# VH-VL binders against q0atu2: the designs that were tried, part 250

Target 1, 119 residues: q0atu2
Amino acid sequence: MLDKKARIRTSREYRNVFEKGKRLSGRFLIIYYVENALDNNRFGFITNKKIGMAVIRNRIKRQLRAIVREYQGQVKNKHDIVLVARAGIGKSSFEGMEKDYIAIMKKAGLFARNANKID

## First folded at step 13 (VH-VL)

Design tf26 (framework fv_dusigitumab)
Fold by ESMFold2-Fast, scan of step 13:
Structure tf26 (fold): chain C 119 residues (1-119), chain A 121 residues (1-121), chain B 111 residues (1-111)
Amino acid sequence: as target 1 above (119 residues)
Amino acid sequence: QVQLVQSGAEVKKPGASVKVSCKASGYTFTGYDINWVRQATGQGLEWMGWMNPYSGETGYAQKFQGRVTMTRNTSISTAYMELSSLRSEDTAVYYCARDYDYYETSYFDYWGQGTTVTVSS
Amino acid sequence: QSVLTQPPSVSAAPGQKVTISCSGSSSNIGDTYVSWYQQLPGTAPKLLIYDNNKRPSGIPDRFSGSKSGTSATLGITGLQTGDEADYYCGTWDSSPSAPYVFGGGTKLTVL
C-alpha cells in the first residue's frame, strides 16, 4: 500500500491532473501526469464502472497500487500521476499490467534508467 | 480536428448480417476506446458495447451478446461493428463514439455521423 | 426502456430558463458522474456537459449541470430557438456487463 503522502486524495487534486496534465495511453492503462510543487510524487488510481463489477474494480486498483509501489523509486520526483484503467484491463494478467505500466512510464520519460528495478 | 466518419446506409433482409465501419482521424486511434450506440426511429439512445482499439478487447451489452462483434484495423484507424441475425427491431441509426476518461468516469466526446441500417423483407 | 428517467418533453419561450431532470439509482447516478448530450434534429448527439457540471470548449455558459443524490439536472438559460433538440443524460452503471445507460431523452420545444 502506498504511504498516505504519496496518494492523490481529493477530487480537486484529481481534476487538476486531468485538466493540466499530459495524457499517454497504453494497452490497458492511461496515465495523466503533471509536475507538482511538492518534494515527492503522488499517485492516483481510477477504475470507473466500465471496467466491471466492484469486485473486479477493487482487484485492479489493488494490483495497480502494488505495481506502482514496487517501481516508485524509479519515478522522477515531483510528479502527480493518475493511472486510469482502460476497458478490458480485467482480462489482463498482473504481469501484463506491470509490463504496460513500465512501457508507459518509460515512454512518458518518467522513469529513471533501469526502470525495471527498484533502487 | 477529431473526426469519426462512418460507412453509408445499409438495407438488409431479416437473418442477414451488417458490418458498419467508423474511420477515425485527427488523434491517436489506439489511445481512446470506441463505443457503439444505436437509435431506432423516434426512440432513445441505446448503448451496445465498447472496444479498446489498442488491446482488441471488447465488452457488450447483455442484449447484444452472441449477435454483435466489435473489431478494428489499426493500420487504417478504423473500428467495425458487426450485428448478425438481423431482425426488424434492429432498424436504427448506429453511431460510433470516442470514449474520453475524466475523473472517475468516461463519456462520449466525439460521435460519428451515424449509419442508417434498415432491416426489411 | 431507458434505465434513467427523464420527462419526455419540456417547453418554454425564448429568453426563459428550463430545467431537465434525470433520475437514476445508487448503481448509476448515485455512484458516479453524469454527462449530457444534445441531439439536434437529424444529427448525431453532441457532448454538452461532463463530470456533472463541466462544459467542453465551445459550449456556452447558458448550459449548466448539477447532481443531487441519485438525480441530475440540466439547466438552460436565455433559451434560443436553436436549442430545440432532444437532450439525453448518460452515465455508467454497475449492473451486469457494466453498461453505459442513457435517459429516455427530453424533447425541448421553444414556443
Scores: ipSAE 0.841, ipTM 0.925, lowest interface PAE 0.7, mean pLDDT 92

Design tf27 (framework fv_dusigitumab)
Fold by ESMFold2-Fast, scan of step 13:
Structure tf27 (fold): chain C 119 residues (1-119), chain A 121 residues (1-121), chain B 111 residues (1-111)
Amino acid sequence: as target 1 above (119 residues)
Amino acid sequence: QVQLVQSGAEVKKPGASVKVSCKASGYTFTGYDINWVRQATGQGLEWMGWMNPYSGETGYAQKFQGRVTMTRNTSISTAYMELSSLRSEDTAVYYCARDYDYYETSYFDYWGQGTTVTVSS
Amino acid sequence: QSVLTQPPSVSAAPGQKVTISCSGSSSNIGDTYVSWYQQLPGTAPKLLIYDNNKRPSGIPDRFSGSKSGTSATLGITGLQTGDEADYYCGTWDSSPSAEWVFGGGTKLTVL
């Protein structure tokens, strides 16, 4: 589970990332990201109604948190990053979401080229 | 300058199929989902479905399930909507629209000019 | 029938104020954000309001939006003849498969 301090919690904080951050799209994910003035990274997760009913959205959100937690050590420090699920993500496998996350993070320059799972 | 340009008007007979195109320019085509919306003469807007141009995944309104197919060609930044087994009540203007994800919502920020499809004997 | 309910028409004189309601349920407006679209005669719809109350660049501040419970409202002040149009609310709905739903539309006549 991600530490409380590693989560974006308030609507104000989410809006800051959306309004000031860079946008990069992947196959099933969009990330918005901006540097922060903290000693750590923070992550936010958005699974809006276009993804599907609550059971699908809750599953996707849990799987994305697990993926982010697994690779948190590979992420360049001092960023606020919001993951937005795209239409179609509900038809993806866990492995598909994981691959998309790694690809987007590398493309954004937020991952080392040799990013691996946290041991 | 974001622009969605649709193909020209079509006249079809009942039972035929029609395929409408929507060419995107001024942005990264694969970065935004495309929705299709239609409007019969004197009627309101009716959502048909979404297509993710990166993945090719689609979702269709129940009313059109089994008759509609949404596809894309990423090399020419073009989305397509094909409606089969046409009936007179399919006579409408068909729009494509770009879906923008912002905060806890998504909305249609740019629209094509519309394609008139007339189904008549 | 539209899932979201709007009055079929509203009218007012230039310079006046109008409000257009959009009524839904807990599965749509009650649970997510509303956008509004303006459709001038013979044209494609245009985004007017998003995220309940935000204006895209180029939309004048005389257009406003709000949401309370399962309903949303579009407000137009300083009414101009060029505002004569159909107005639609829209949002995502919870269903076995998620669907976008529109209101039935409101014809605004500027008399």
Scores: ipSAE 0.794, ipTM 0.912, lowest interface PAE 1.0, mean pLDDT 91

Design tf28 (framework fv_dusigitumab)
Fold by ESMFold2-Fast, scan of step 13:
Structure tf28 (fold): chain C 119 residues (1-119), chain A 121 residues (1-121), chain B 111 residues (1-111)
Amino acid sequence: as target 1 above (119 residues)
Amino acid sequence: QVQLVQSGAEVKKPGASVKVSCKASGYTFTGYDINWVRQATGQGLEWMGWMNPYSGETGYAQKFQGRVTMTRNTSISTAYMELSSLRSEDTAVYYCARDYDYYETSYFDYWGQGTTVTVSS
Amino acid sequence: QSVLTQPPSVSAAPGQKVTISCSGSSSNIGDTYVSWYQQLPGTAPKLLIYDNNKRPSGIPDRFSGSKSGTSATLGITGLQTGDEADYYCGTWDSSPSAEFVFGGGTKLTVL
């Protein structure tokens, strides 16, 4: 589970990342990201209604949190990062989402040199 | 500047198929989902479905499931919507629109000019 | 039938204020954010409002949006003849499947 301090919680904080951050898209994920003035990273997770019913949205959100938790120690410090699920993510496997996350984070320059645990 | 340019007007017979194109420019095509919306003469807007140009995944409105196919060609930044088994009730202007994700929702920030499809005997 | 209900028409004189309502349910407007679109005669729709009350660049502050419960409202002040158009609200509805739904549209006439 991500520590409370590692989560973006308020609508104002989310909107700040959308408005001031950079946007980068993957196959199933979009990230919005911006440097923060804190001493830690914070993550947000968005699964809007176009993804599907609440059961599907909640499953995707839990899976994304698990992926982020697995790689949290490899993310460059002092960033607010919002993961937005794209239309069609519900048809992806867990491994597919994980692969997409790694690829996006590497492309954004947010992963350290040793961030990839896959051969 | 962001632009979506659609193919020209089509006249079709009942039972035929029509394929409308939507060419994107001014942004990273694969980075934004494309939606299709139609409007019959004198009627309101009706959502048909979304297509993710990066993954190729699609979602269709229940009303069009089985008759609509949405595809893309990323090398030319072009989205397609094909509607089959055309009926006179399918006579409409068909629009493509770019989907922008913002906070807990998404909306259509840029629209194509529309393609008129007339289905008549 | 449209999932979201709008009045079919509204009219007012130049310089006046109009409001256009959009009524939904707990599965759509009551549970997510609304956007509004303006369609001038013979043209494609154009985004007017997103996230209930935000304006894209280039949209004058005469246009405003609000949401209360399961309803949304578009406000137009200082009405101009160039505002004659059809106005549509829209939002996502995930019951029974994920679909974007529009209101039936409101024709604004400036006389």
Scores: ipSAE 0.846, ipTM 0.927, lowest interface PAE 0.8, mean pLDDT 92

Design tf29 (framework fv_dusigitumab)
Fold by OpenDDE, second read of step 14:
Structure tf29 (fold): chain C 119 residues (1-119), chain A 121 residues (1-121), chain B 111 residues (1-111)
Amino acid sequence: as target 1 above (119 residues)
Amino acid sequence: QVQLVQSGAEVKKPGASVKVSCKASGYTFTGYDINWVRQATGQGLEWMGWMNPYSGETGYAQKFQGRVTMTRNTSISTAYMELSSLRSEDTAVYYCARDYDYYETSYFDYWGQGTTVTVSS
Amino acid sequence: QSVLTQPPSVSAAPGQKVTISCSGSSSNIGDTYVSWYQQLPGTAPKLLIYDNNKRPSGIPDRFSGSKSGTSATLGITGLQTGDEADYYCGTWDSSPSAEHVFGGGTKLTVL
């Protein structure tokens, strides 16, 4: 589980990311990202009802959190990053989801230069 | 400026197929799902399905399963909706709409101008 | 016939306040956010309210939205003749393949 300090939790925090951040889309994920004034990254996860039932949404959230946690140490610091799951993600494998995450994060330039688990 | 421009009116016979186009501009086409909604004359809005322009993945309303096909051409930022085995009840104005994912929901923030499809013998 | 239930019509004089109700169930309005759309005669629908009570840019604060339980409400104050239109509520109904659902629509007449 992600540390509490690594989580976006309030509506205000989410709104700030959505309004001021950059948006990039992948196959299964959309990311909004903006620099923060902290010494750590914060992650948010959005799974709306378009994805399906609560069970599915919760599963996707768990999987995304697992992915983010795995690569957390390789992400540039001082960023708020919100992951929005696209509707088709429900049919994706974990590996496919992970691949999409890596691809979109690379495109955003959010991985550290010395990252070694992104290929 | 975000715009969705749809193809012109169609007149079809029962049993035929119709394919409506929706050309997007003013934003990254592959970044937002496209929804299709129709409206029979004097009736309400009826959702038909969504299409992910990035992957081509779709989700159709159960009512249209087997008859509707939503596709896209990313090179020209155009979405397509094809409805087969047309019936008189399919006479309606068909809209494409951009899907905006925000928090725990999504909504349709931009709409095409609509395409009138008339099915008659 | 529509999954979400709206009154077929409402009417009021200019300057007055009107409310349009949208009733659903626990599988749709009860679990998520509601959007409202305005459709002027002969035009495409326009987003009016999203996330129960938020207004897109360009929508005046005369328009408001709220949700309680399995019901949503659209409020219009200071009614203007230009507000005469059809109004639709919409949301997602969760299933293995979620479907978007609309209300039956409400025709607002400005007297």
Scores: ipSAE 0.743, ipTM 0.926, lowest interface PAE 0.9, mean pLDDT 94
Fold by ESMFold2-Fast, scan of step 13:
Structure tf29 (fold): chain C 119 residues (1-119), chain A 121 residues (1-121), chain B 111 residues (1-111)
Amino acid sequence: as target 1 above (119 residues)
Amino acid sequence: QVQLVQSGAEVKKPGASVKVSCKASGYTFTGYDINWVRQATGQGLEWMGWMNPYSGETGYAQKFQGRVTMTRNTSISTAYMELSSLRSEDTAVYYCARDYDYYETSYFDYWGQGTTVTVSS
Amino acid sequence: QSVLTQPPSVSAAPGQKVTISCSGSSSNIGDTYVSWYQQLPGTAPKLLIYDNNKRPSGIPDRFSGSKSGTSATLGITGLQTGDEADYYCGTWDSSPSAEHVFGGGTKLTVL
């Protein structure tokens, strides 16, 4: 579970990241990201209705939060980052989503090189 | 300058298949999902399905399941939609459209010019 | 067949105001955001409104959108002859399967 201060909480804050942020796509995920003026990173998670029924969307959202939590210590500080599930993500494995997340974060320059899971 | 350019008009007999292409330019092709939408003469828009050009995954409208196949060739930034077992009711203009995710939804921000497919005996 | 209900036609004179309704259900409009598309005769549809009420760059402010409950509305003020087109609402529905759904379309005639 992510600390409350590490979560994007309001629709206005989400829309700010979509409107001002950079967009980078992976195989199963898209991230939108922008530097913030806070002490910490904040993450948002979006599973649009095109992903599937509520049960599938809720499962994907929980899995993405778990992945982000595991690697949060590798993320460069002071960023708002929104993860958007892409169409077809429901057919991916947990490991597939995890690998995609690491790859896209490294490509965005948001991860240290050789990023690993946080114990 | 985002652009989606589709293949030319097709005339087919009932029972044949048709494959429509949609060539993307002006953006990273694998970064946005492609949707296919058709429109019969004088009728409304009908969604057929989505294709993720990065993963190759697809999702089809129930009505077209078993008859439609959506694919891509990333080396030429081109999406394809193949519809088999054609019937006269499949006579329509077929559009590809780029999917854009914004907040808690997505929408079609750029559309191809359309490909007319006529099915007649 | 269309999943969302729109009036088949609306008409008004130049300079007037029109509204076009789009009615859905709790599984689509009631549970997510609506987009609107304009289709001029002989052309592909063009995005006009997204996120219920936002305009893409280049769309004039005389076009507006709103949503209440399971219905959405497109408003056009200062009507011009160049607005003659078919207008479609669209959104996503995840029950029983995930699909994008459109309204039946509304033909706007500027008389």
Scores: ipSAE 0.855, ipTM 0.931, lowest interface PAE 0.7, mean pLDDT 92

Design tf3 (framework fv_dusigitumab)
Fold by ESMFold2-Fast, scan of step 13:
Structure tf3 (fold): chain C 119 residues (1-119), chain A 121 residues (1-121), chain B 111 residues (1-111)
Amino acid sequence: as target 1 above (119 residues)
Amino acid sequence: QVQLVQSGAEVKKPGASVKVSCKASGYTFTGYDINWVRQATGQGLEWMGWMNPYSGETGYAQKFQGRVTMTRNTSISTAYMELSSLRSEDTAVYYCARDYDYYETSYFDYWGQGTTVTVSS
Amino acid sequence: QSVLTQPPSVSAAPGQKVTISCSGSSSNIGDTYVSWYQQLPGTAPKLLIYDNNKRPSGIPDRFSGSKSGTSATLGITGLQTGDEADYYCGTWDTSPSAEYVFGGGTKLTVL
């Protein structure tokens, strides 16, 4: 579970990320992201009606929250990040969504680099 | 700049198939879903379906299910819509449009110029 | 048979204001955000309003949108002859499959 401080909660905050943030697309996910002035990351999740019926949208949103929670420690601090489910995500597996998330976060430069042992 | 350029007008006989192309430029083709919308003469806009050019996944309006196929060729940033078993009622202008996600919805921010398809004897 | 209901036509004189309604249901307008598209004669539709009331760059503030319950409204003030067009509302709806639905369109005549 993401605590209250780690969630984007208001429509105003969501719109701020969409309007000021950068956009990067993956196979099943789009992220919008921007640095914040806080001491932590905040995540938002969008599954609009084009994704499908409420039961499908709710499942996808729950699975995305679980993925974000699992990789929370790898994300560079001080970012607001909104995950938008893309058309066709309902046909993906949990593992497929997870791999897409990792790929887009790496492309965005939002995952912390592994420690390098430099000679 | 973002541009969607569609193939030229076509005249078909009933029972034939038509394949309309939509070439994208000015943005990352795989980053935005493509929607197809048609408009019969003197009538309103009718949504046909979406195609995700990254995954190749599609979703079709129930009215067109079984007659429409939406595909893409990522190497040339081109989307396709093929409609089979054509009827005179399929005479229309066919548009491709780019899907833009904003907050809790999406909408069509750029449209192709349209392709006129006439089905006649 | 359009899913969203619009008046088929509306007319007003140059300089006047006009409103175009778009009526839906709880499964579409009542639960999500509405866009408006302008179609000038012989051209493709153009995005005019999104997110109920936001304008893309290049759209003058004479055009406005609003939403109340299951209905949306497009407002146009200071009417110009160049505003003669068909106007369509649009949004996503969920039935057994999700579909984008349009209003039937409203022909605006500036007399």
Scores: ipSAE 0.846, ipTM 0.927, lowest interface PAE 0.8, mean pLDDT 92

Design tf30 (framework fv_dusigitumab)
Fold by ESMFold2-Fast, scan of step 13:
Structure tf30 (fold): chain C 119 residues (1-119), chain A 121 residues (1-121), chain B 111 residues (1-111)
Amino acid sequence: as target 1 above (119 residues)
Amino acid sequence: QVQLVQSGAEVKKPGASVKVSCKASGYTFTGYDINWVRQATGQGLEWMGWMNPYSGETGYAQKFQGRVTMTRNTSISTAYMELSSLRSEDTAVYYCARDYDYYETSYFDYWGQGTTVTVSS
Amino acid sequence: QSVLTQPPSVSAAPGQKVTISCSGSSSNIGDTYVSWYQQLPGTAPKLLIYDNNKRPSGIPDRFSGSKSGTSATLGITGLQTGDEADYYCATWDSSPSAEYVFGGGTKLTVL
């Protein structure tokens, strides 16, 4: 579970990341990211209706939160990061999403080379 | 800068197949999903499906399931839409469009010029 | 039949204001964001409004959007002859399967 302080919560804050942030796309995920004025990271998660019905969208969102939680210690501080599920993510495995997340975060320069699961 | 350029007009007989191309330029092709939309003469816009050029995965409108196939060739930044078992009702202008994710939704920010497909006997 | 309902036509004189309605349901407009597209005669559609009320770069502020409940509205002020076009609302719908749905389109004639 991510602490409340580690979550992007308001629509205004989400739109700020989309408008000011950098965009980087992976196979199943897109991230939008921007440095913040806080001394911690905040994460947002978007699974829009093109992903599927609510049951599918909720499953994907839970899986992405679990992935982010596992690797949160590997992420450079002071960033707001929004994960957007791409069309087709519902056909991916948990491992496939995890691999894509690690690859994107490394490309963005936000992640250590050898990311490990957080105990 | 961003452009989607589609192949030229096609005339087909009923029962044939048609394959329309959409060449992207001015952006990272694999970074944005491609949608296909058609418009019959004097009619409205009708969504056909999406294709993710990074993964190759697709999703089709139920109406077109079983007779539409969407593919891509990443080496030439080109998306394809093939429609089989053509009927006169498939006479339409076919558009490709780039999908842009913004907050809780997505929309089509750039469109190809359209490809006219005429199905006649 | 279109999933989203628009009036088939609307007309007004240059300089006037028009509104174009778009009616949906709880599975589409009621729980997600609406986009609007303008299609000039003989051309491809062009994005006019996204996220209910935002304009892409290059779209003049006389075009506006709004949403209330299961309906959306496109407003155009200071009508010009170059605004003669078909206008389409659109959004994602997840019932029974995920599909991008368009309104039937509204033909705007500037008299």
Scores: ipSAE 0.849, ipTM 0.926, lowest interface PAE 0.7, mean pLDDT 92

Design tf31 (framework fv_dusigitumab)
Fold by ESMFold2-Fast, scan of step 13:
Structure tf31 (fold): chain C 119 residues (1-119), chain A 121 residues (1-121), chain B 111 residues (1-111)
Amino acid sequence: as target 1 above (119 residues)
Amino acid sequence: QVQLVQSGAEVKKPGASVKVSCKASGYTFTGYDINWVRQATGQGLEWMGWMNPYSGETGYAQKFQGRVTMTRNTSISTAYMELSSLRSEDTAVYYCARDYDYYETSYFDYWGQGTTVTVSS
Amino acid sequence: QSVLTQPPSVSAAPGQKVTISCSGSSSNIGDTYVSWYQQLPGTAPKLLIYDNNKRPSGIPDRFSGSKSGTSATLGITGLQTGDEADYYCQTWDSSPSAEYVFGGGTKLTVL
């Protein structure tokens, strides 16, 4: 569970990231990201209805929050980042989602230079 | 410049199969899901299914389950939709369309020009 | 049998305004967002509105969208002859079949 200050909470804040941010896609995830004027990072999580039933969407959202929490210390400061689950993610393993997240964040230049390389 | 270019018109006999292609250009093909939508003459739009070109995963409308297969070839940025056991009511224009995720929804931001499939005896 | 209901046709003169309704249920429009597409004769559909009321780049502000409860509305002001087309609403339906659904379409005639 991420701290309240590290979460994007309002629909207005989400839409701001979608409208002003950059988009980068992975196998199971898409991120939208933009610099913020705060002293910290904020994360948002979207599991659209096309992903599956509520039980599947809720599981994926919990797993993504756990992944983000585990690696939050490696993320460059002052960014709003929204993770969007792609169609088919429900068939992925936890490790598959984790690898995809790390790959996308590195490609976006959002992980610090001294972050460990994970394939 | 995003483009989706579809294969040409087809005329088929009842019971045959048809495979329509959709070649993408101007963007990262694996980054966006592809949907297939058909439209019978003088009728409305009908969704057939989605395909994730990165993973190869698919989801099909219940009406087409067992008759439709959606695939892709990432080396040539091309999506395919194959419909089998054709009937006269399958006579339609078939469209591919790119899926765009925005907040808690998705929509089809670019469409192919359509492929006319005529099923006649 | 369309899950989303639209009037089959609407007509008005150049310069006038029209509204096109799209009626659904709690499992679709009542639970998620609506998009609208324009289909000119002999062409593929084109995105007009997404997220209930937003326009993509290049769509003039004469086109607007709104949503109330289980219904959505497309508004067109300052009608032009080039607006003569079929218009479709679209959303996700959360029923057991879980599908993108379209309205039956509305033919706009500019007389």
Scores: ipSAE 0.805, ipTM 0.916, lowest interface PAE 0.9, mean pLDDT 91

